# Ledger of designs, part 11: VH-VL binders against Protein-tyrosine-phosphatase MKP1 (MKP1)

Target 1, 143 residues: Protein-tyrosine-phosphatase MKP1 (MKP1), of Arabidopsis thaliana (Mouse-ear cress) (q9c5s1r149to291)
Amino acid sequence: ECSKVADHIYVGGDAVAKDKSILKNNGITHILNCVGFICPEYFKSDFCYRSLWLQDSPSEDITSILYDVFDYFEDVREQSGRIFVHCCQGVSRSTSLVIAYLMWREGQSFDDAFQYVKSARGIADPNMGFACQLLQCQKRVHA
Below, E stands for the ipSAE of ESMFold2; O stands for the ipSAE of ESMFold2 at other seeds; V2 stands for 0.75 times the mean of E and O plus 0.25 times the DockQ between their complexes.

## First folded at step 4 (VH-VL)

Design v10 (from u11b with heavy chain K54S A55R R102S G105S R107Y; framework fv_unasnemab)
Fold by ESMFold2-Fast, scan of step 4:
Structure v10 (fold): chain C 143 residues (1-143), chain A 122 residues (1-122), chain B 107 residues (1-107)
Amino acid sequence: as target 1 above (143 residues)
Amino acid sequence: EVQLVESGGGLVQPGRSLRLSCTASGFTFSDAWMDWVRQAPGKGLEWVAEIRSSRNSYATYYAESVKGRFTISRDDSKSIVYLQMNSLRTEDTALYYCARDSYYSSYYMDVWGKGTTVTVSS
Amino acid sequence: DIQMTQSPSSVSASVGDRVTITCRASQSVSSYLNWYQQKPGKAPKLLIYAASNLQSGVPSRFSGSGSGTDFTLTISSLQPEDFASYFCQQGYSTPLTFGGGTKVEME
């Protein structure tokens, strides 16, 4: 399923990423592929792509890429576009980046941003390492 | 102070329709996700349907066994969730519970009504 | 759909006994597993949510553990009011699915 998480942000898995009709029907203009080593940029002539190589592992460093991802989300929003963020299942990698963005942009706590995303996409579940990194980011911003 | 009260159950013949209602009180109903869960006599629990809030565009979800026959809906002004049951079958015979869905750290049902009995028999 | 397999289907126990009930998911549900108690003629009552979190008002003799596909509900010292049926439920994805239940009966 393709879940609308925020005004310009949609989340899903590879099944949605392969389905041009679903993407077009949701007005998607940009795609953030979190699993570039697994999934290609399926429809380069139809959508604007950015690809990342994120492993769904507690040891993966997402902190170092967060501001690059935020810049991309902001660029899409400023263009009045809609971005589809995906990994393999739309559970951990893609949802972690969106949670981080909401924390940064709206000044929300990790718990509030996570519940917000989970209310739109019930399977959202950042791995332990990603959750810990986002909690550390919360401390740095609000300390 | 928080409670759910189901009504509308009864004896009905196969192929006919029945509508269940669940009246909520003691919480902000319009923000809550609402579910129907049934239990056949002497059997376990079976999730039937869910309706989310306006924040989720009133999205609805159904168990495969009832998809196309049952419709979940809600009236936030009256704090009521409904289950419209069409083309009833003998295997739909069960006690039907209304429950509030909570998603804090996990999707679970934290408030339940006492249930309303539906018997489908000729 | 995620299938939940619960064991045992019934267990006979005495007051003061430690009772363990297991639940196995057909695929990973992470920590999104909940436990309910149902007494005869009554609606289910939430005991444990998100694998290990005790619901407010539930006695501390109840505990949950596990993650992924394997989960356990433990009653450390069975009381007379604990003779009931217990159900696990995955909250990971729709359709929500329940285990078949475990009836805890007096020996």
Scores: ipSAE 0.000, ipTM 0.510, lowest interface PAE 17.2, mean pLDDT 86

Design v11 (from u11b with heavy chain D31R A55Y R102S, light chain T94Y; framework fv_unasnemab)
Fold by ESMFold2-Fast, scan of step 4:
Structure v11 (fold): chain C 143 residues (1-143), chain A 122 residues (1-122), chain B 107 residues (1-107)
Amino acid sequence: as target 1 above (143 residues)
Amino acid sequence: EVQLVESGGGLVQPGRSLRLSCTASGFTFSRAWMDWVRQAPGKGLEWVAEIRSKYNSYATYYAESVKGRFTISRDDSKSIVYLQMNSLRTEDTALYYCARDSYYGSRYMDVWGKGTTVTVSS
Amino acid sequence: DIQMTQSPSSVSASVGDRVTITCRASQSVSSYLNWYQQKPGKAPKLLIYAASNLQSGVPSRFSGSGSGTDFTLTISSLQPEDFASYFCQQGYSYPLTFGGGTKVEME
């Protein structure tokens, strides 16, 4: 499933990343591949790609890449583009980055942003380490 | 243009201290992870230390050979990363490179300085 | 610490030759293996990251393969500018470690 989370942000897994028809039907222009070591950039001639090498592990450090990811999301929005963010199943890695973006952009708490993403994509479930990192980011932004 | 410029190398006696500096330009230094890698004359590369960004609470990592003797630190306001080297040994003699680690969480060095030479000898 | 064993330590080759360099990790590093080129008197340059991804600006004759513990760097048709030392490096866990290097020399 390709889930719309914001006007310019969609989330999914590798099955959607391999399906050019679904991507084009949703007006996708840019793709953020969170699992570049597993999934290739399937349609380089059709979409603009950026790839990350994130492990779905509590010890993986997502905090240092968040603002680069936010800058990319904002660049896509300013171009009136639409970005598809994916990992293998669209459960932890891709959803964590989108939750962080909503916290930053909308000033939401982690819980509010997580519940919002979960309402758009029921399987969204950041791993414990990612959740802890995002809660720490909340303290730095909001307190 | 993305650049790293090392300084502070020199000749020093065993047991003494020396501080290396690396000045960065052309990129958002405060978000980058920074590394020191050394190379003894005619030998291979040895990773020495890494410091992450403020978003990672400036986490630091060291090679076993330098733990307890070397300290990596950074000054984001000046775009400088430092390597404080204490209790120097002759086997610390090397060309010391400053390098930028990936913004994206994979640990590879995509930008390197020319290096600064440290010679530990009596 | 993860030990990186690189072979051969040196190889003599001619322009146009296919050159293969191998790197073996003492434990799995998944795909977090990088390759660097170093010319005499110069700083290293990143060639390949995450086992098989070619760094921007690096010629297509360079390729990387492997996962887990066994990795290879291949130069499909050696050019004069490729005579250099090559190093593998694992980025999987701290401390980060390099292979001992392979010197590609003119035959």
Scores: ipSAE 0.000, ipTM 0.534, lowest interface PAE 14.0, mean pLDDT 86

Design v12 (from u11b with heavy chain D31N, light chain G91Y L96W; framework fv_unasnemab; at its last look DockQ between E and O 0.09; V2 from the best seeds 0.00; counts 0 for: pae O 15.4 > 2, placed apart)
Fold by ESMFold2, look of step 5:
Structure v12 (fold): chain C 143 residues (1-143), chain A 122 residues (1-122), chain B 107 residues (1-107)
Amino acid sequence: as target 1 above (143 residues)
Amino acid sequence: EVQLVESGGGLVQPGRSLRLSCTASGFTFSNAWMDWVRQAPGKGLEWVAEIRSKANSYATYYAESVKGRFTISRDDSKSIVYLQMNSLRTEDTALYYCARDRYYGSRYMDVWGKGTTVTVSS
Amino acid sequence: DIQMTQSPSSVSASVGDRVTITCRASQSVSSYLNWYQQKPGKAPKLLIYAASNLQSGVPSRFSGSGSGTDFTLTISSLQPEDFASYFCQQYYSTPWTFGGGTKVEME
């Protein structure tokens, strides 16, 4: 269930986040933990961690952090690293941030980026609030 | 040009202290993870300590052989990493290298300094 | 700690020889193994990362293979500049550990 979405981006849930062998076998160097107060940094000495505190709620505001997340993804890409982006189940929070990144990085519409992520990880399903936020900022991130 | 220069080595008696410095240039030091590795005369390499970037809360890690005696630290404004070595033992005699930790599919040390020699003898 | 055992401790070889050195981990390190070259009086230099990936600028006569616990570094045709010591290092879990080294010297 460690899903490769891009050369430097992998997505999954807590089950993968706590399995050092899966992370290492996929060449993971960095971890973005979307639920830092719920899921711990399981292997602090092995990986570079960055943690966010996101709830899987339509009212959670993800747009305020997007450019910081994009900078982190770009730093990993420039270092030729591989980032594992996770939440609890790898369905909504983590996939939403990756969808946003593809919209920004590749100039894709929300629908195209979502289809791309879903083809790599079939359970990807941003909550409606996240989807609405990404649609609303679509023109802004494409500027 | 990426460069690491160690200094502060010397001859000391057991039980005394030394502080090593490693001055970095040619890269964004504040984003880098930095390690100390030592090599006893005629022996292999031994990892000693690691300090991570500000983004990782400057987390530090130590080999068991030096835990409680050595302290790694950094000053990002000066691009310097330090190794404070207390309660030195003859077994700490080695050439001490500073290294930059780099990432690609695996973690590796891609830049090393020339080393500074620490000799602990009575 | 994961112990890394290298063999042999030294190799006497001639220019043009094929040299193979091995590294064994006390437990699986998957493919998280690096190889370094160290010439006398010099700092180590990265040759191979992730068991088999050649670092930029390293000649193609160097190759690495293996996974799990058993790894090899091979020099297909030894050159004069290859007389040096070679070290493996695991990056699977802390503490990071190195092998004892293999000295490749002129026979």
Scores: ipSAE 0.006, ipTM 0.540, lowest interface PAE 13.4, mean pLDDT 86
Fold by ESMFold2-Fast, scan of step 4:
Structure v12 (fold): chain C 143 residues (1-143), chain A 122 residues (1-122), chain B 107 residues (1-107)
Amino acid sequence: as target 1 above (143 residues)
Amino acid sequence: EVQLVESGGGLVQPGRSLRLSCTASGFTFSNAWMDWVRQAPGKGLEWVAEIRSKANSYATYYAESVKGRFTISRDDSKSIVYLQMNSLRTEDTALYYCARDRYYGSRYMDVWGKGTTVTVSS
Amino acid sequence: DIQMTQSPSSVSASVGDRVTITCRASQSVSSYLNWYQQKPGKAPKLLIYAASNLQSGVPSRFSGSGSGTDFTLTISSLQPEDFASYFCQQYYSTPWTFGGGTKVEME
């Protein structure tokens, strides 16, 4: 349920987000809560939190926040930390941000990054709007 | 030279207020999380309060025994962390240490000042 | 709150002795445990973090072990400068809590 999808990036849903033992046993230091309007920052004093208010909707604009998210992931990595990224089920919102980060960091295509994340977390499935936005980001490599 | 120097301690009557200061030097204070830890005469250590950096919205956390009475704050321009102590009780009598709180994979206090003594007595 | 219990509260030892100090948590703290040394009239000094990691500059005669609820600090060959109090500290859950301390004194 708590999936290690990259070196220091873990993905899950609300069930993991509210379970301190799972978070601590995986060495989590930072939490990116993609659903601040649904899930509170359960353990504010025990972790570093950043909360986003992302709707799991094709019309939600994730492109505008990607560089802030990338900066956060890089900051956590620089601190030798481990980040847990979550939404309600760990299917669309959280996985989309991680896929985008891998595309940016590794220079991977959307499909390659998506398949990589899916191999670590089988339920990963970005909604069509998020997939479209990430494909557009891929095209921007040329200019 | 990394250093923390506490000041502001003294003898104070129950119910009064006192403000402690901790001046930092030798490191980038604005990036550091800071803690206050106290030690009653002849007793062990007790964590009192924490203040995080600007990157963490200056978040503050307190031991239950001091919540509502103590306020931790900081002035990054002066490299000072403060502990405002209100409604002091005799059980607040202790040597108060300022410590740098490192959150770097693990979490620990790696630099401590010599402390400042607070005695609450009538 | 997680309670930390140290034993013994004091131990008398001679230079060259192997000294073992134990720390027990009221609930599992995984490996989220630090050890500090405090000499008379001085501030605490970090010795070990995350149960078993030796802080830079700390002599190799100090070692930490354990996980969950039971932890041990070992001094393999006590030196004159090691006569001090030792405290464990959990950072698994806020508020961070310390053990009551173990005083290592000269016999």
Scores: ipSAE 0.579, ipTM 0.864, lowest interface PAE 2.3, mean pLDDT 91
Fold by ESMFold2 at other seeds, look of step 5:
Structure v12 (fold): chain C 143 residues (1-143), chain A 122 residues (1-122), chain B 107 residues (1-107)
Amino acid sequence: as target 1 above (143 residues)
Amino acid sequence: EVQLVESGGGLVQPGRSLRLSCTASGFTFSNAWMDWVRQAPGKGLEWVAEIRSKANSYATYYAESVKGRFTISRDDSKSIVYLQMNSLRTEDTALYYCARDRYYGSRYMDVWGKGTTVTVSS
Amino acid sequence: DIQMTQSPSSVSASVGDRVTITCRASQSVSSYLNWYQQKPGKAPKLLIYAASNLQSGVPSRFSGSGSGTDFTLTISSLQPEDFASYFCQQYYSTPWTFGGGTKVEME
């Protein structure tokens, strides 16, 4: 399911990522593919893609790329675009990046940002490593 | 500070080999994709080769003009990318740049070294 | 290979002028096109990615537009530091190819 989290941010899994009609119907203009080693850029001619190569593993380091991801989300917002952020099932990798963005942009704690994303997408469940990393960087990511 | 420093260029005769090195610092090298781009004197830019990260099984890609003659490789423990250049030709004469290839959805080279000069002449 | 053709090959201009550079691809690259600036003796510097997105730290007088096969880079009011060569580059498919460049020089 394509879950709207913010005016410019949508989250989902591979099933949505490979369905052009769902993406078009939601007005998607940009895609952040968190799982480049698994999912291809299905519709390169229709959308602007960014791919990351994240594993859903507690040992995967997402902290080092956060400000690059924030810049991309802000670029989309400034263009009045809509970004679809996905991994395989839209549970851990994609939701972790969106949670981090809300922590940075809205000044929310990890808990508040997580509950906000979970209210929009009930299956959101960052792995323990991602959750720990975002908790550790709360002070650093607040704007 | 993010830096890329190329070395190993020089004057060499046609048919000989050279090995270029690019030492990286200031970023997590093991997660980065790395490219070589060359520029012949007074000419434009030509992409030469790319090596991807461990997560991509170190996949390599080459321009047709160098395929079979050049080999790109990397040593993540030393943060170095290499370009082994065999069977050099006069048309390989160029300034060789090492670049970090940003691969997060979009592809662009956001950090470049100063380059190392390779001259192939009789 | 996707061939990238830039025009003009050179432009003579004065500070304050509006400068437009064109890049044409031999087949559609959608919006997957970058613009680089290169000053003499220096490495290239990224200006624009994904056809129209301004890289961080690049002045707002630079803008990019286009999709498919036809792209433009515009400098709205040329500054002394903008005298340089400009290259487009497609990243739709390998090999990643560059245009031949456009030299912007002082008249």
Scores: ipSAE 0.000, ipTM 0.505, lowest interface PAE 15.4, mean pLDDT 86
ESMFold2 (binder alone), look of step 5: mean pLDDT 92; pTM 0.899

Design v13 (from u11b with heavy chain A55L S57D, light chain A50Y; framework fv_unasnemab)
Fold by ESMFold2-Fast, scan of step 4:
Structure v13 (fold): chain C 143 residues (1-143), chain A 122 residues (1-122), chain B 107 residues (1-107)
Amino acid sequence: as target 1 above (143 residues)
Amino acid sequence: EVQLVESGGGLVQPGRSLRLSCTASGFTFSDAWMDWVRQAPGKGLEWVAEIRSKLNDYATYYAESVKGRFTISRDDSKSIVYLQMNSLRTEDTALYYCARDRYYGSRYMDVWGKGTTVTVSS
Amino acid sequence: DIQMTQSPSSVSASVGDRVTITCRASQSVSSYLNWYQQKPGKAPKLLIYYASNLQSGVPSRFSGSGSGTDFTLTISSLQPEDFASYFCQQGYSTPLTFGGGTKVEME
């Protein structure tokens, strides 16, 4: 339910986002809420929140926000913090952002990053539109 | 050299207001969370208020005993954190410390000023 | 609010003694417990954060342990500069709360 993907990144759904003890016991300091219009920032005074309004739809544009998300993940890492990334069920929206980050950070292909995330969280399954966007990112030359 | 210097304390009558200032130097103030912690004469420490960084929308939090009466704020351009204290009570008499709040897991205060004394009496 | 209870309120000790101070939370704070030292007329100084991590520059004779509701600060061989007050503080939940303090006095 609360899946450790990297030393500073955990993924889950709304059930974990509502459970302060699970979050605290995993050392979470920051929360990236991918579904701000559905889920509130449950523990605003006890965690650092950033909220996005992402629909789990193939037409949703995740490419435009990727570098802002990467900057946030890196800021949390540099602070020796630990971020919990969530959507409603931790299947598509949250996992897509984490897959993108691993592709960027580690220079991995989409398939490698996806398999890695899926090994940590078996239900990870980006929707077709998100997968296509990340494959487009893979084909471009990155600095 | 990382330092915090408080000022603005003094003797005031109940019901009056006072504003405390804390000037920071030696670190990137704009990235830091800042707290006010007080200590009544001969007593222990009491957390009063917190203001977070711009990354956290300058969110503010208060102890129940001061909520509605005290306001914490900051000026990143001057590296100053403030505590505006309204409707002061004798129970607010204390040495007021400014502290840097680290959120690397445990919400601890690693740098403290020397404090400024606030005495509320008739 | 989470209430922090320290024991003892004071302890008399001699240089070279092992001193143990305990802190109890009214509910679980996981490992979100910090320890401070305060000398007369001075501001508090961070000793230990996240239950057991020694702050840079703090002598190794200081150590912290515990999780959940029960925590301990230990000074393995008390030095003259260690006569001071000690406070625990929970960082699990806002508002942050401190223990009542323990004064370590010269015997």
Scores: ipSAE 0.396, ipTM 0.806, lowest interface PAE 3.2, mean pLDDT 90

Design v14 (from u11b with heavy chain N56Y S57G, light chain S93D; framework fv_unasnemab)
Fold by ESMFold2-Fast, scan of step 4:
Structure v14 (fold): chain C 143 residues (1-143), chain A 122 residues (1-122), chain B 107 residues (1-107)
Amino acid sequence: as target 1 above (143 residues)
Amino acid sequence: EVQLVESGGGLVQPGRSLRLSCTASGFTFSDAWMDWVRQAPGKGLEWVAEIRSKAYGYATYYAESVKGRFTISRDDSKSIVYLQMNSLRTEDTALYYCARDRYYGSRYMDVWGKGTTVTVSS
Amino acid sequence: DIQMTQSPSSVSASVGDRVTITCRASQSVSSYLNWYQQKPGKAPKLLIYAASNLQSGVPSRFSGSGSGTDFTLTISSLQPEDFASYFCQQGYDTPLTFGGGTKVEME
C-alpha cells in the first residue's frame, strides 16, 4: 500500500519500494530509505535516494536527524518533486519521520499529526520511544 | 535569455575520438540536469547520455549503444557540459543536441541547443 | 526498453485543419509522455509534458491527452508555423525513448 500523506510525501514499506510501477504511477522522484542496512536502493538510475540506518527500537535517537530530514523534504517540495518514505512495513520508522515533519511544518501537536497520518495510512504506529521523543519536541515548542 | 550552444563536431574516421562541448547561459546551470540527444540524418531522436547536478552526486547514465565509449561530464564554473566520444562508429553519425533535463515526475527536455554535427566516415 | 510507436508517419494538411497525432507505448508509462515539435533545420521544442500540460509560451491550439499506453496530440486549427515534425517521448523509465515522428506537411 502506498499512502499519500501530503502532496509531496508518500509512505510505504519494502513491498512498494521494490515496485517501480507503483512508484512511477504515484509520481515519485525521490526515495528516503529508512532501513539502508536491510533494503538496498533498488532503482538508483530512476530515483534520487537518501538512505538512513534506523532501527525500530525505543532507544533509537530520531531527534538528531529530524532537521536533516526536514531539509530534504523541503528541497524536494521546492523542486515540485515527491518523496516516497519507507521502512520495512511502513509502520513505525517512516511514519515517525513524516509525523515529525507535519508537527514542524504545520505547527501541529503530536496527536493531531499522528491521527492525520493514521487517517492516510491505517497501520501507522510509531514505537513508544519515537512517540516519546516527538512529544518532547512538541513540549519544547511551547516553552 | 536561456541558451545552450554546442560545439566540437566535425568529420572523423572510425575508431577515433571527438569531444563535444555545450555552453549554457541565462539560467543557474549548476542546478540543472543535462542531456545529450542525437539525430541521425533523416531519422528520429535518440537519447544518448545524462549528467545530474551536484546535489544528485553528478550521477551519469548512458544509452546501451554508447556505454563504455562515451563519457558525459560537466564544469559548473564554466557552465559547460561535455561529451567525450571514443571508438567512434559510422552509426554514431548524427546531429548532437545538448538539452536541459527536468526531473519532477516525468523526465523531459525543456531547452535545446541548435546541435553540432558529427560525421564518422572513411 | 519502452518502444514508442507514432501514427501517422506523415499527414498533408491545410491551414485551419484539425490535426491529430497518436503515440502508443509498448507498456504503461502512466501519464509520463511528452511532445516535441521540430521544424526543418531547427532543434526540437517542448510542447507538452506529462501527457496534458502545455509548456509556457505554447499556443492553446495544441493539446495533449491520454494515459497508460495510448496518447494523442491535437492541433485544433493548424497555422502556417505548425508545418513541422512532431515527436512523442516517454519520461517514465530509463533509457528515455522517442517515437518515430510525424511529419505535418502543407497540402
Scores: ipSAE 0.007, ipTM 0.637, lowest interface PAE 9.9, mean pLDDT 89

Design v15 (from u11b with heavy chain D31Y A59T, light chain G91S T94Y; framework fv_unasnemab)
Fold by ESMFold2-Fast, scan of step 4:
Structure v15 (fold): chain C 143 residues (1-143), chain A 122 residues (1-122), chain B 107 residues (1-107)
Amino acid sequence: as target 1 above (143 residues)
Amino acid sequence: EVQLVESGGGLVQPGRSLRLSCTASGFTFSYAWMDWVRQAPGKGLEWVAEIRSKANSYTTYYAESVKGRFTISRDDSKSIVYLQMNSLRTEDTALYYCARDRYYGSRYMDVWGKGTTVTVSS
Amino acid sequence: DIQMTQSPSSVSASVGDRVTITCRASQSVSSYLNWYQQKPGKAPKLLIYAASNLQSGVPSRFSGSGSGTDFTLTISSLQPEDFASYFCQQSYSYPLTFGGGTKVEME
């Protein structure tokens, strides 16, 4: 399923990423592919793509890429665009990046941002390593 | 140097089992999707099975002719992909290739091993 | 299953000839079509991916075209090392399927 988690952010998995009709019907203009080593940029002529190579592993360092991702989300927002963020199933990698963005942009705690995303997409569940990294980001900003 | 080396082929009787191995070197194996493709003597290529990476939950896919009999698996710590072949039939006789399946703007097999021969005969 | 029909099954050609091989899919595969070369006793080698993209290190005399259901591989000026079998392959949906192959042999 394609889940709207913010005015300009939608989350899903590979099944949605392959479906041009769903993407266009939701007004998507940009796509952040979190699994570039797995999924191609399916419709490069129709959408603006940016690809990342993220493993769904507690050992993956998402902290180091967060500001690059935030810049991209802000750029899309400033253009009045809509971004579709995806991984394989839209459970951990894509949702972790969106949770981090809401924490940074809105000044939300991890728990508040996570619950917000989960209310829009019930299967959202960052892996333990991603959750720990985001909690550390919260401590740096709020402590 | 990117390389794939198959092993485990041989002569086996119908109804028996055989396990093929493919050892990878020269690239980050854990990120790669891996395929088995076979070629019967004097015939064309037939895709057999694929296993995706850990990021895709090690999802597997099989050709209809081998579903329920063959199992593809991998050991990322050893950079090996396996093909467990059960209930072998004479029509499974072929040269079995291991290939790396790339997913970049499309999907294609860019690296192939030399193959290992499986002969199923009474 | 998507069936790939390749033609011709064999072609006799001379060095310098233009050789065209056709591949037809039983349903649309968009541009998810690859071409492989196989020399006698050797493993297949990727030539073209995504219908028209030349793999790194492959000579420019090889080119691919087409989309949807009809695809062609062209060798503009056949060289001695090009006498081989050629296979198309769709990567659009499972199971992955290959064409029956085209053998390019010396006249």
Scores: ipSAE 0.000, ipTM 0.513, lowest interface PAE 16.4, mean pLDDT 87

Design v16 (from u11b with heavy chain E50F R107Y, light chain S30N; framework fv_unasnemab)
Fold by ESMFold2-Fast, scan of step 4:
Structure v16 (fold): chain C 143 residues (1-143), chain A 122 residues (1-122), chain B 107 residues (1-107)
Amino acid sequence: as target 1 above (143 residues)
Amino acid sequence: EVQLVESGGGLVQPGRSLRLSCTASGFTFSDAWMDWVRQAPGKGLEWVAFIRSKANSYATYYAESVKGRFTISRDDSKSIVYLQMNSLRTEDTALYYCARDRYYGSYYMDVWGKGTTVTVSS
Amino acid sequence: DIQMTQSPSSVSASVGDRVTITCRASQSVNSYLNWYQQKPGKAPKLLIYAASNLQSGVPSRFSGSGSGTDFTLTISSLQPEDFASYFCQQGYSTPLTFGGGTKVEME
């Protein structure tokens, strides 16, 4: 249930976020908690945490935080770390941020990045509002 | 150049308190995680506590032997990390080192101070 | 807590010798194992981090290997400045724990 979606990026839900052994055995060094208002930073003394307060709602604005999130992913990569990105179930919030990162980094379309993430994590399903925001980001970058 | 300088050690009676300070220079202190490690005379190294950066909500952790008695804290504006030691025991007698903790795949200490000596004796 | 056991406690060696120090963890620490050198009267110095990564400025005669529970620090050709104590430390889980140390002494 802990899905490797890139060399330095893993995605999961709260069940994995609570399991130090799974996190350590996958070489995780950093955690991006997308649901700070629901899930605490379970192992503050064992991992580097960054927490976001994202609602799984079409009206939530993820666009405004994307480059800060990308910077964090790049910082982790540059230090040869591995980041675990999670929300409650690893379906919408966490996967949307990873899809956005792959679009930016690899120059992929939303569809290509989404299918790639879905092939690594079958339950990935960004909510409609997140999908629309990422499609708008695609238009600004590629057209 | 990167440097850590400990101070505040001395002779103290059992049951009393002492506060150690560690002043950092030559790096961005506010981003660093900081550890205290001690070494009793003629013995090995014992990790005491660490404090993480503001980005990690200043999270702290303590060795079981000092939990409830010692408090680690920091002042980023002064580039100082502190160790407040209460209810001191003769077993706390040691040279206390301040160290910078690097989390690049493993918790490890890449820069150490020269240490400050704490002697707990009646 | 994870217990770290080092062996030997001390070793007598001559310049040019190959020295091997072993560290064993009471449970798997994956590759989260570090090695430090401490000379008399001085603070510890980081040699190896994450089992096998040589710290910048450390001579190439030092190397680390191992994973899981068993780790080794090797000095391929001992130099006069290498007579010191060596400590392993696990960074897998808090509390952080050190091995008991190995003193490398002149014969």
Scores: ipSAE 0.008, ipTM 0.649, lowest interface PAE 8.7, mean pLDDT 88

